# VH-VL binders against Chromophore lyase CpcT/CpeT (cpcT), part 4

Target 1, 201 residues: Chromophore lyase CpcT/CpeT (cpcT), of Paulinella chromatophora (Freshwater filose amoeba) (b1x536)
Amino acid sequence: MSASLSQLVHQLSARFNNQQQAFDNPPLYAHIVVNCRPLVHLLPGSLLIEQSYAMDPLKPYRIRVLRAQTRDEKLIIFSYSLSDEQKYWGSVYEPERMLKIEEKDLQAIEGCNYIVRKKNSNFIGEVEPGCRCLVDRKGVTTYIVSKFELTNKGEMRTLDRGHNPVTHEQLWGSLGGVFEFNRTTDFSKEIPYDWIEEWKK

## First folded at step 4 (VH-VL)

Design y02 (from v1 with heavy chain N54R; framework fv_sibeprenlimab)
Fold by ESMFold2-Fast, scan of step 4:
Structure y02 (fold): chain C 201 residues (1-201), chain A 120 residues (1-120), chain B 111 residues (1-111)
Amino acid sequence: as target 1 above (201 residues)
Amino acid sequence: QVQLVQSGAEVKKPGASVKVSCKASGYTFTSYDIHWVRQATGQGLEWMGWINPRSGNTNYAQKFQGRVTMTADKSISTVYMELSSLRSEDTAVYFCAREFWSGYEDFDYWGQGTLVTVSS
Amino acid sequence: EIVMTQSPATLSVSPGERATLSCRASQSVDDYGSSYLHWYQQKPGQAPRLLIYGASTRATGIPARFSGSGSRTEFTLTISSLQSEDFAVYYCQQYNNWPLTFGGGTKVEIK
């Protein structure tokens, strides 16, 4: 449904950080910044996401394009890589560079799509089953288990883990548990009124 | 380290209200949701509802809608479950349980239970 | 509402024997390849204790003699070489849909 899709995209469109959590427990939680900003020149639901250490905000450890859509009455966030990731590092802070991202720069990442459901006013997303969302870390290939929850109060919780594709043993990820983020900048106002909601006959 | 400690047993008359507390320790209180489950004497487990301590959002089983209220106090890491208009069939042990948000949403830690007896 | 049915209501077994407990859901508790079905153990006067989550994964600290299997609507909890501390009531629970529901329990008692 259009209304749920719009709500999801608006709630994702923000800069989040876990500063309070990281400062309260630095051995367990790195200070992370997540920027998720609408790519309003591309197809509706398109977002640039950059995840970085707060000390290196212009050098994200992960950069992707997300595209939220409704399929079979369910919310799905499709994941795309950029052909030249380094060219767009930090572009979430620079609209001029974001506007240079084109559809032809996007490569679908099979297995890394999020399936999203509602739980009260919150959205909960999980990477699709199949253990196919592959990420290389220090030359070792792992598959990601990823989950997020967004609240209507500007909060986000995430859990990211990497597993051995053969043994399914957890090789990296959140040892202290859930990362807790708060919205610090709202990008939702950059979304055009009818960008997600289409005309009905 | 993780503990959920509940308030003590209560004896109430029909029509009264009871408020049971569940104090959390050993983890980040706002990172895990809390559920309330009751068990009538000699019977099985019955889910009552859920609260997100960070947002305050709740979801109650239809059977308890209008009679149950769940709240959270972040300053003392405590969740409350208040049940009003008590009836004799509300006599039960009430448990709080922590939801482990790991993908399966299982209840990994439980409180010790609070016996609520409703009798005249 | 998903109705969870456990059988048998009571299972009498001797120490060292294998116990097999069944749990049936009125509709599928699977979502996107995962089973949202959990098993709990409850001893008299105690709170329930998580044994198995996701149909087949043992919780931390649970002995290897406990195993779970099944998918969709049919699930089994198996206790091999039953020990004296295993005599308890066992409950299955689904978390695929609201409201959350538990089975009626299976009491494992000494033969």
Scores: ipSAE 0.006, ipTM 0.569, lowest interface PAE 9.4, mean pLDDT 86

Design y04 (from v1 with heavy chain N57Y; framework fv_sibeprenlimab)
Fold by ESMFold2-Fast, scan of step 4:
Structure y04 (fold): chain C 201 residues (1-201), chain A 120 residues (1-120), chain B 111 residues (1-111)
Amino acid sequence: as target 1 above (201 residues)
Amino acid sequence: QVQLVQSGAEVKKPGASVKVSCKASGYTFTSYDIHWVRQATGQGLEWMGWINPNSGYTNYAQKFQGRVTMTADKSISTVYMELSSLRSEDTAVYFCAREFWSGYEDFDYWGQGTLVTVSS
Amino acid sequence: EIVMTQSPATLSVSPGERATLSCRASQSVDDYGSSYLHWYQQKPGQAPRLLIYGASTRATGIPARFSGSGSRTEFTLTISSLQSEDFAVYYCQQYNNWPLTFGGGTKVEIK
């Protein structure tokens, strides 16, 4: 599915903002910025993702490296942590700093990969099964249930929930609390034509 | 509590258009996609398409492409489905349904249905 | 498009008896270990009601006598001890690919 991989990476390569949703419903939705920018000096499909509150965009509450790949004709986004996250905070706004990230800085996060399905023009991703994507939140370890939907019109929806690893009780997030994002900046133009090898198809 | 309330029955002539409404309450309107499904008298369920109420993004079944339009009005938490160039075979009950992100994208709540009758 | 075939079209069962309904997909509705197959119950004059999602998980408020099983292309809905309120039409539905498709339905009626 090389054409689908290229489409996924291009559609992910953007700055997303839920400004409209947050302004319409301030008590229910925080104003969040998601920056997902291609790391063109690394293996194809590599992206730096920073999630931050719009009021403090240079101090992300979550920073990761994602790597979209095709395996057995299925789309997977592999998740990596950075060995020194704070060193790269806000680097998504500064290409010179962002491009200093090296392969040796990446550590794979078992259980936190996204399985992605293409449904017509949309991509729908969800964290792999097994309840193994562990995240510490306020000193409590939870496993994450996470989904996203990405459209070819610059829209993204996300759902995140944290569960107790032993009891499976939902500890944070909302069963129905979906965030609605719109693309505000396009980073897909930074992707070299031959990076994912779809330029000739 | 979650509720989807649809507009009342319609009788239309062939070639006309019909616009059915679906008013949502009891949840954050913009956070859930709404699907439209129809059912001809004594027949099974047929999926027509869906709308993201926040963005207005739509996806329609090929059979209805060019004849169906789905829209959303955030100010009154209402989704609309308009079907044009009506034919006798469009006589059916039209349902709106909410998609829930259960991990399986099931339809957890449905409207009561709107009967549309197309007759000469 | 994925074609969903339900059998039988009509099932006549006495109260207290077991009812077994079949749903077959023309291609797999599974993706990475999950089955995107749901069952709905519809009574005359009413909207469909979600009964089972993900092939085997009961929706909120659904009695334990209802169970679902299966994977890939072959699925079964079982009602272990049929009660009077269970006489209805049952539809299976897939959400693995667009367009979304439903089976033709199985009508469960009194013998």
Scores: ipSAE 0.006, ipTM 0.585, lowest interface PAE 9.3, mean pLDDT 86

Design y05 (from v1 with heavy chain N57D; framework fv_sibeprenlimab)
Fold by ESMFold2-Fast, scan of step 4:
Structure y05 (fold): chain C 201 residues (1-201), chain A 120 residues (1-120), chain B 111 residues (1-111)
Amino acid sequence: as target 1 above (201 residues)
Amino acid sequence: QVQLVQSGAEVKKPGASVKVSCKASGYTFTSYDIHWVRQATGQGLEWMGWINPNSGDTNYAQKFQGRVTMTADKSISTVYMELSSLRSEDTAVYFCAREFWSGYEDFDYWGQGTLVTVSS
Amino acid sequence: EIVMTQSPATLSVSPGERATLSCRASQSVDDYGSSYLHWYQQKPGQAPRLLIYGASTRATGIPARFSGSGSRTEFTLTISSLQSEDFAVYYCQQYNNWPLTFGGGTKVEIK
């Protein structure tokens, strides 16, 4: 299981964009940048993730801390919000600012953890069941349906949709379907040796 | 509309290879995994394997390991299933099916099927 | 591998009657509270058609008379007020473990 955890964190640790998909399919897909970078000073598996429009990369529309762990023989990515999100906007581009994030700044987001399984060399993650991952968007509370797939070739596919908690009507999300990302920068070399040693135990 | 259109029926000799195609249209080809399922005459459905058309990664059922190869050609939105060393028991209808990202990985669209007959 | 067993092999029913089909897995097909169990309908000469996914969710366009239930290893597909177009073979399928496996099918035929 430890080898799979290490592989998952390595595959997540990158800057991704969907430039090719967005160029080929206007107006169906927005041009998105996803940065997922190790928070080397925090517990093993901790990553800062920022999702931004490519034309405004320093002002993410979503910022979270993720923590990949093995729990009861399952791979899980725990989701955390930051108590002051705007303070850390764009910090994924500035390691010195990322190092100021502390454990006390993290708030677990109940219902928004990803359950991850391995499919060949790929990883498939889905937000946990129960329609409990609640987020506010455009002043309306929605629950998220979210799925990702990571390949060992630097590719990532994602599907994000928000639904009305009462009616289950889809209120936001891609009309064109799955987003297709490719790595543009590799952050996996920043993963501390200490994390790798811990995961081998 | 989403469509999976398969190549036509084939008759092969024992020991030969067959390559069945499945052409996708009406959706982003690289965004959905494709599975291959076969059905011998009067029998049930048997899963053969899976391909990710974006990465090229595959997973095959043990029974077909070493005889089956699945590939994808992004330029023409087509997946292929090649089965070698054909035997009479390989006579079946072969289906491709799209895996939907419902959170349960159901097969929401199927090709029409390709009959492969292996006769001496 | 997970072995899927369907029963009965054949159901003889009259139009308007209720049909109940069983699907059993040799080990749990649930993962973290979700059942990776799907039902398909197949008519002669046609490809299978998705009816129910995740044990209980109807696929788009599937009439309300079809319902699914169950968890872990025991699942049921129910067809209320059977219509003439419902006479077909029904297959259950699990997607919790590799290799993916299907049940042997239940043929619903006219009495």
Scores: ipSAE 0.007, ipTM 0.581, lowest interface PAE 9.3, mean pLDDT 87

Design y06 (from v1 with heavy chain W50R; framework fv_sibeprenlimab)
Fold by ESMFold2-Fast, scan of step 4:
Structure y06 (fold): chain C 201 residues (1-201), chain A 120 residues (1-120), chain B 111 residues (1-111)
Amino acid sequence: as target 1 above (201 residues)
Amino acid sequence: QVQLVQSGAEVKKPGASVKVSCKASGYTFTSYDIHWVRQATGQGLEWMGRINPNSGNTNYAQKFQGRVTMTADKSISTVYMELSSLRSEDTAVYFCAREFWSGYEDFDYWGQGTLVTVSS
Amino acid sequence: EIVMTQSPATLSVSPGERATLSCRASQSVDDYGSSYLHWYQQKPGQAPRLLIYGASTRATGIPARFSGSGSRTEFTLTISSLQSEDFAVYYCQQYNNWPLTFGGGTKVEIK
């Protein structure tokens, strides 16, 4: 129910990095920072996500708005692009700028939604089937295969791979395994008590 | 290249504890969960639990909760499974297995198994 | 917990014959269009070996004679033309719910 949705949004609302993994394995893993911060002025479950190289944290290689919702008793994270992405680069570090994002700035990205399952206290999400989550990477269009696992201990694992839409050949992504992230900042305390209703009375 | 090498056979008395090791090599140790599965002689496979070796986070099957402890030592790429308050029905081969994350969290590589015999 | 039941317990077949192994789950192991069911092969004195994941996808290096099918609660492993190395015990496993659970195994033995 809504209790599971609230738990998911709270566990997503964090700054994560893979510093230890990158330090231990420089040839295989870049040092990545993922900021996922609640957009409390927008519809409940809305989060700004920025993915950046740690050396360039204010210039994300990917910026999106996510919206976690329950549909047909299933947890889904809807994916949205911003009409002017560069205008909001690094805004996850600047609440005043982040809070200027409006509903009209959001464009749904068909095929890029995550279907989320709860296993005990963990959440496991996978991008929806259909090979339609298209992303341009260095001028080449690929579709994404993406999976994450999120724990209530501030851990996040991700697997991201890009495939040729015609041949289905993997064109980018980790061959060494999954990325292992740890929460370094907790943004869940910014979520208003009743932003996501946990009870119907 | 990828290997999971387990410690040798153990004989224990009822009420004792046993600690089995599983040393990983040939891959990034912290990127794959290790599961423990046991098999009594002539019986099927029984899942005991899992550990994320990066964080130390564990999930145990309810029947072993309170008796099993799984730990990881990153400096030597080794996972441990300790089972306490041993009973004769704990006599089994204990396997560690690496989680196949790019599939549906199944086990793509297994250790050779460690026979633990509990007898008075 | 999901209970996995395999049948038959023992299957006697000659080399070159087809073997069909059944696995039944006490509740659906499907979620969001995927079947969280895997097949393993185990030979005496050895650790299990992954054969098939997601009910029907062969693991790397597994010969084409092994195929998996089924959905929800009813699953089948088929070995189309048994080779000498295929005589072993086969286990199904579900991953849809924790705890992970295995079937009791089907022993494929020479006739």
Scores: ipSAE 0.012, ipTM 0.594, lowest interface PAE 8.3, mean pLDDT 86

Design y07 (from v1 with heavy chain N59D; framework fv_sibeprenlimab)
Fold by ESMFold2-Fast, scan of step 4:
Structure y07 (fold): chain C 201 residues (1-201), chain A 120 residues (1-120), chain B 111 residues (1-111)
Amino acid sequence: as target 1 above (201 residues)
Amino acid sequence: QVQLVQSGAEVKKPGASVKVSCKASGYTFTSYDIHWVRQATGQGLEWMGWINPNSGNTDYAQKFQGRVTMTADKSISTVYMELSSLRSEDTAVYFCAREFWSGYEDFDYWGQGTLVTVSS
Amino acid sequence: EIVMTQSPATLSVSPGERATLSCRASQSVDDYGSSYLHWYQQKPGQAPRLLIYGASTRATGIPARFSGSGSRTEFTLTISSLQSEDFAVYYCQQYNNWPLTFGGGTKVEIK
């Protein structure tokens, strides 16, 4: 399992961009940048993820901390919010600010963890079943359906949708299909050797 | 209106190569993977491999490794499957199929098929 | 490689009767509580058509007489009140493990 966990974290540790998709289909796909960078000072598998519009990359519309681990012989990515998200906006570009994030700043988001399976050299992650990943927006509660696929060639596909908890009707999300990203920067070399050693235990 | 339209029937001699095309229309070509499946005369379906039309990444069934090559041309929304060193047992109808990334990865649309006959 | 075994190879059923087709996988095709098993219908001279995906979900436009059930390694496709247009070969397919594999098919003929 340690080899698969290591591979997953290495494949996640990158800056991704959907520039080609956005250029080809501007009305259907926003130009998005996803940065997922190791938080080397925290527990093994900890990553800061920022999702932003390419036109405003230092002000993410979504910021989280992810932690990839093995639980009950399964690969899981735990999702955490930051107590003060705006304080750390853009910190994925500034290691000195990113390194100020502490364990006490993390709040687990119940129901929003990803269960990850390996299919050949690819990883497929889905938010845990049960329609439990709840997000309140302007007084409206939705549950999130989220799926990603990572390849060992620097590609990522994502699908994010919000649904009505009672009727299950889609209330927000992609109308054009999946988002297609390509790796533009590799952060995997920042993964500490001591994380890899810990995963072998 | 989603459509996958394949090239016409081919007759080849043993040892030759064949290149079958599959032209997509009615959807965003780069957003869906294409698989190739063949069916020998009177036999069942056999999966050959797949291609991601955006990246060009491929994965082939071991039986076809070294003989099959799959490619995509984004400018004309077309995928190709080339099979080399043809043998009589490669006589089959070759299908392209689109993978629907819904969570179950089913093949929701198929091309009409291309008959490849290998005979001396 | 997961081996998919379909039975029977040929099934003769009178119009209006129920047809039950079996598909067995050599190992589980389930993941996360979902079954990565699909059923396709193929008529002579035509491409396969998706009937059922995820073991039990009917594809768009598929008549209600078609239903799928099962989990892990044992799956069934049921055609209630078989009609003349159902004369075809039916294939099951797994998408849980690489390489992808199909069953050998069950030919349903009207008798």
Scores: ipSAE 0.006, ipTM 0.553, lowest interface PAE 9.3, mean pLDDT 86

Design y08 (from v1 with heavy chain N59Y; framework fv_sibeprenlimab)
Fold by ESMFold2-Fast, scan of step 4:
Structure y08 (fold): chain C 201 residues (1-201), chain A 120 residues (1-120), chain B 111 residues (1-111)
Amino acid sequence: as target 1 above (201 residues)
Amino acid sequence: QVQLVQSGAEVKKPGASVKVSCKASGYTFTSYDIHWVRQATGQGLEWMGWINPNSGNTYYAQKFQGRVTMTADKSISTVYMELSSLRSEDTAVYFCAREFWSGYEDFDYWGQGTLVTVSS
Amino acid sequence: EIVMTQSPATLSVSPGERATLSCRASQSVDDYGSSYLHWYQQKPGQAPRLLIYGASTRATGIPARFSGSGSRTEFTLTISSLQSEDFAVYYCQQYNNWPLTFGGGTKVEIK
């Protein structure tokens, strides 16, 4: 399992961009940048993720801390919110500021963990079942359906949708389909050797 | 509206190659994987593999490895499946299908099918 | 390779009756709390149509009379109050492992 956990964190540790998709079809796809960068000072598998519009990369519309671990023989990415999100906006571009994030700033988000399986050389992640990943959007509570696929060639595909908790009708998210991202910057070299050693145990 | 339109029926001799096309419209071509599935007359469905039209990445079922090649032409939103060294057992209807969500392999739209007949 | 076996090969049912179709996998298609199994409907001369994904979730536009259940290796597709347009061949498909594999199909025909 340790080799698969290491591979997952390695493939997640990057800056991704859907520039080609957005350029080819701007009515259906916003130009998005996803930064997922190791928080080397925290527990192994800890990553800061920022999702931003490419025109405003320092003001993410979503910021989270992720922690990839093996639990009960399964690959899981635990999701955490930051107590003061705005304080850390854009910090993936500024390591000194990013590395000030402490364990006490993290709050686990019940229902929003990703269950990850390995499919050949690819990783497929899905938010845990139960329709419990609740997101408040414009005063309306929705549950999120979130999926991703990572390839060993630097590709990432994602789908995010919000559904009515009672009727299950989709209330927001892409109707045009999945977002197609390509790795533009590799942060995997920042993964500490002590994380690799810990994962071998 | 989403459509996958395939090329017309082909008749080939044993040992020849066939190249079937699948033209996509009504969606962003590069955002969905395309799979190929075949069906011999009166038989069930047999999966052949997939292609990612954006990257060109492919996966072929082991049974077809070495005989099948899948390619994509972004300029005309078309995927191709070429099968070589044809045998009579390759006589089948060949379908292209769009995978809506990666990891789910849920084929939400299919081409109309292309009949390939291999006869001497 | 996961082998998918469907039974019966042919099911004769009258309109308005319940049809129950079985699908068995040679090894578990469950992973991480989910069952990686889809159901398709195919009418003569047509491409297959997705009915159920993830063992139990109806695809868009599929009537409520279609329901899926099961886990691990044993799965069932149920059609309550069968309608005339439901006479077709039904295929199950696993997606827990590559290569993707389909069952041999169950033909639902009028009694």
Scores: ipSAE 0.006, ipTM 0.505, lowest interface PAE 11.7, mean pLDDT 86

Design y09 (from v1 with heavy chain S31T; framework fv_sibeprenlimab)
Fold by ESMFold2-Fast, scan of step 4:
Structure y09 (fold): chain C 201 residues (1-201), chain A 120 residues (1-120), chain B 111 residues (1-111)
Amino acid sequence: as target 1 above (201 residues)
Amino acid sequence: QVQLVQSGAEVKKPGASVKVSCKASGYTFTTYDIHWVRQATGQGLEWMGWINPNSGNTNYAQKFQGRVTMTADKSISTVYMELSSLRSEDTAVYFCAREFWSGYEDFDYWGQGTLVTVSS
Amino acid sequence: EIVMTQSPATLSVSPGERATLSCRASQSVDDYGSSYLHWYQQKPGQAPRLLIYGASTRATGIPARFSGSGSRTEFTLTISSLQSEDFAVYYCQQYNNWPLTFGGGTKVEIK
């Protein structure tokens, strides 16, 4: 199981870009950059994730801290918000600033954790079911349906949709299906050796 | 070892309220959600609601809305389910169950059940 | 609300025989290729015990004679060679959406 956790964190530790998809079909797919970078000073498996429009990469529309762990022989990615998100906007591009994030800045987001399964050579993650990952969008509360798949070829596919908690009608999200990302920068080399040793226990 | 231990049997009069406890041990109390499920004598299982012990957020089945309250006390790793305005039809065994994050949200551990009898 | 219907209500079988239990949902309980359908066993005077989750995955410690199959709205639980300790009531449950719902149960009794 430690080998699977290590593989998952290595595959997540990258800058991803959907440039090809966005340029092939601009009306359905925005050009998005996803940076997921190790927070080497925090507990093993801690990653800063920023999702940004490629035209404005220093102002993410979503910033979170993720923590990948093995729980009861299952892979789980715990989701955390930052108490002052704007203070850390764009910090994924500035290691000195990124590494000032402390445990006290993290707030667990129950209902928004990802449950991850290894399927063949791929990792499939889904936000926990039950319609409990609540997000406010333009003053309206929605629940998120979220799924990702990581391949052994540096590809990542994601699908995010927001639904009305009462009617279950989709209120936002991609109408063209999944976003198709490719790894452009490798952050896995920043994973500390002591994380790898901890995971072998 | 994971355990959910519930309070003992209760006998109540119609119109009273009952508060059942469920004490968790063997795991980190705040990391798993707790559900309440009841079972009337000779009948099937009926879901009542859910509580997140970390945040205190709850969601109740509409049938019980206004009559049920679920709470959690982190200091003693205990969740409570309080049902008010009791009727004879509320006579049932009440179970707490832990939701495991397996990717399918199954109920992997259950309390032993608390029999609540409502009789005049 | 998703209505879960189990059939038959009672199944009479002899030890060593195969038992097949059905569970039907009023709408799909699948999401992203996964079925949020679980099976529980309950013996008299006891709490339910998880048998199978995600339609087909056996819970830890559950004997290989128990197997589950199905998708979307139609599911089955099979006990390939029924043992004396398997006489119990079996419930299916969906967790695709709130409110969570259980089937009415199938009682497996000795013939």
Scores: ipSAE 0.005, ipTM 0.460, lowest interface PAE 12.4, mean pLDDT 86

Design y10 (from v1 with heavy chain S31N; framework fv_sibeprenlimab)
Fold by ESMFold2-Fast, scan of step 4:
Structure y10 (fold): chain C 201 residues (1-201), chain A 120 residues (1-120), chain B 111 residues (1-111)
Amino acid sequence: as target 1 above (201 residues)
Amino acid sequence: QVQLVQSGAEVKKPGASVKVSCKASGYTFTNYDIHWVRQATGQGLEWMGWINPNSGNTNYAQKFQGRVTMTADKSISTVYMELSSLRSEDTAVYFCAREFWSGYEDFDYWGQGTLVTVSS
Amino acid sequence: EIVMTQSPATLSVSPGERATLSCRASQSVDDYGSSYLHWYQQKPGQAPRLLIYGASTRATGIPARFSGSGSRTEFTLTISSLQSEDFAVYYCQQYNNWPLTFGGGTKVEIK
């Protein structure tokens, strides 16, 4: 399992962009940038994730802290919100600000954890079952259905849909299918050696 | 309607290369991976590899690595599978198949197949 | 690689009879409570057709007489009342591990 955990964190630690997809299909796909960068001063597997429109990269529409761990022989990415999200907007581009995030700033978001499986060189993750991953988007509360696939070729595919908690009607999400991202910057070199050693235990 | 249409039958001599095409229609070409599966006469199905038509990234079964190349042409919604250094054992029907994100990654649509015969 | 073994290689049945086809994996094809095991039907001269995905879910347009069951390493495809159009070769396939692998097939033929 420790080798799989290390590989997952290395493959996640990147800046991803769907530029090709967005330019080919502007009515169906917004141009999105996803930054997922190691929080090297926190517990092993801690990552800051920012999702932004490419035209406004310093104002993410979603900011979270992720923590990849093994629990009960399962590979899980735990999701955390920040107590003051706006304070850390764009910090993924500014290590000095990013490194000021502390454990006390994190609030676990139960229901929004990803259960991850490894398919040889690829990782497939899905948000945990139960329709409990609640997100406010544009003033409306929805539960998320979320899936991702990471390849060893620098690809990431995502499916994100928001549903009405009462009626289960899809309220937002992909109209044309999955989002197709490609790695544009590699942050995996920032992963500390002490994390790798801890994962061997 | 979703459809995958493959190129016609080929006859090749040993040592040659063959390039089979698979033209997609009825869906967004770049959103679904395409797999290649072959079947020798009277035998079962054998997976060869897959391609992401958006990125061009591929993953091949080890048996075919070094001999197979998969490519995609977005302008004509077509995937190609080229197999080089052909041997008589490569005589088979070659199928392309679309992977659907059903949560189980099943092959929901298949091409009609292309017979490649390798003989002297 | 995961080796998929189907039995029997050939099954001779009469129309209206129940057909039961087995598929065994050399290691588990389950992941977090889901089985990544699919069944395909192939008629002579045709491409394979998806019948069942995820061990037990019928694909769109597949008649109710087809059902799948099983988990981990042991799977079964059942045709409750065989019709004339059901004489074909049936393949199981795993999508839990790379490389993807198929069983050797079970040929269902008329008795």
Scores: ipSAE 0.006, ipTM 0.527, lowest interface PAE 10.9, mean pLDDT 86

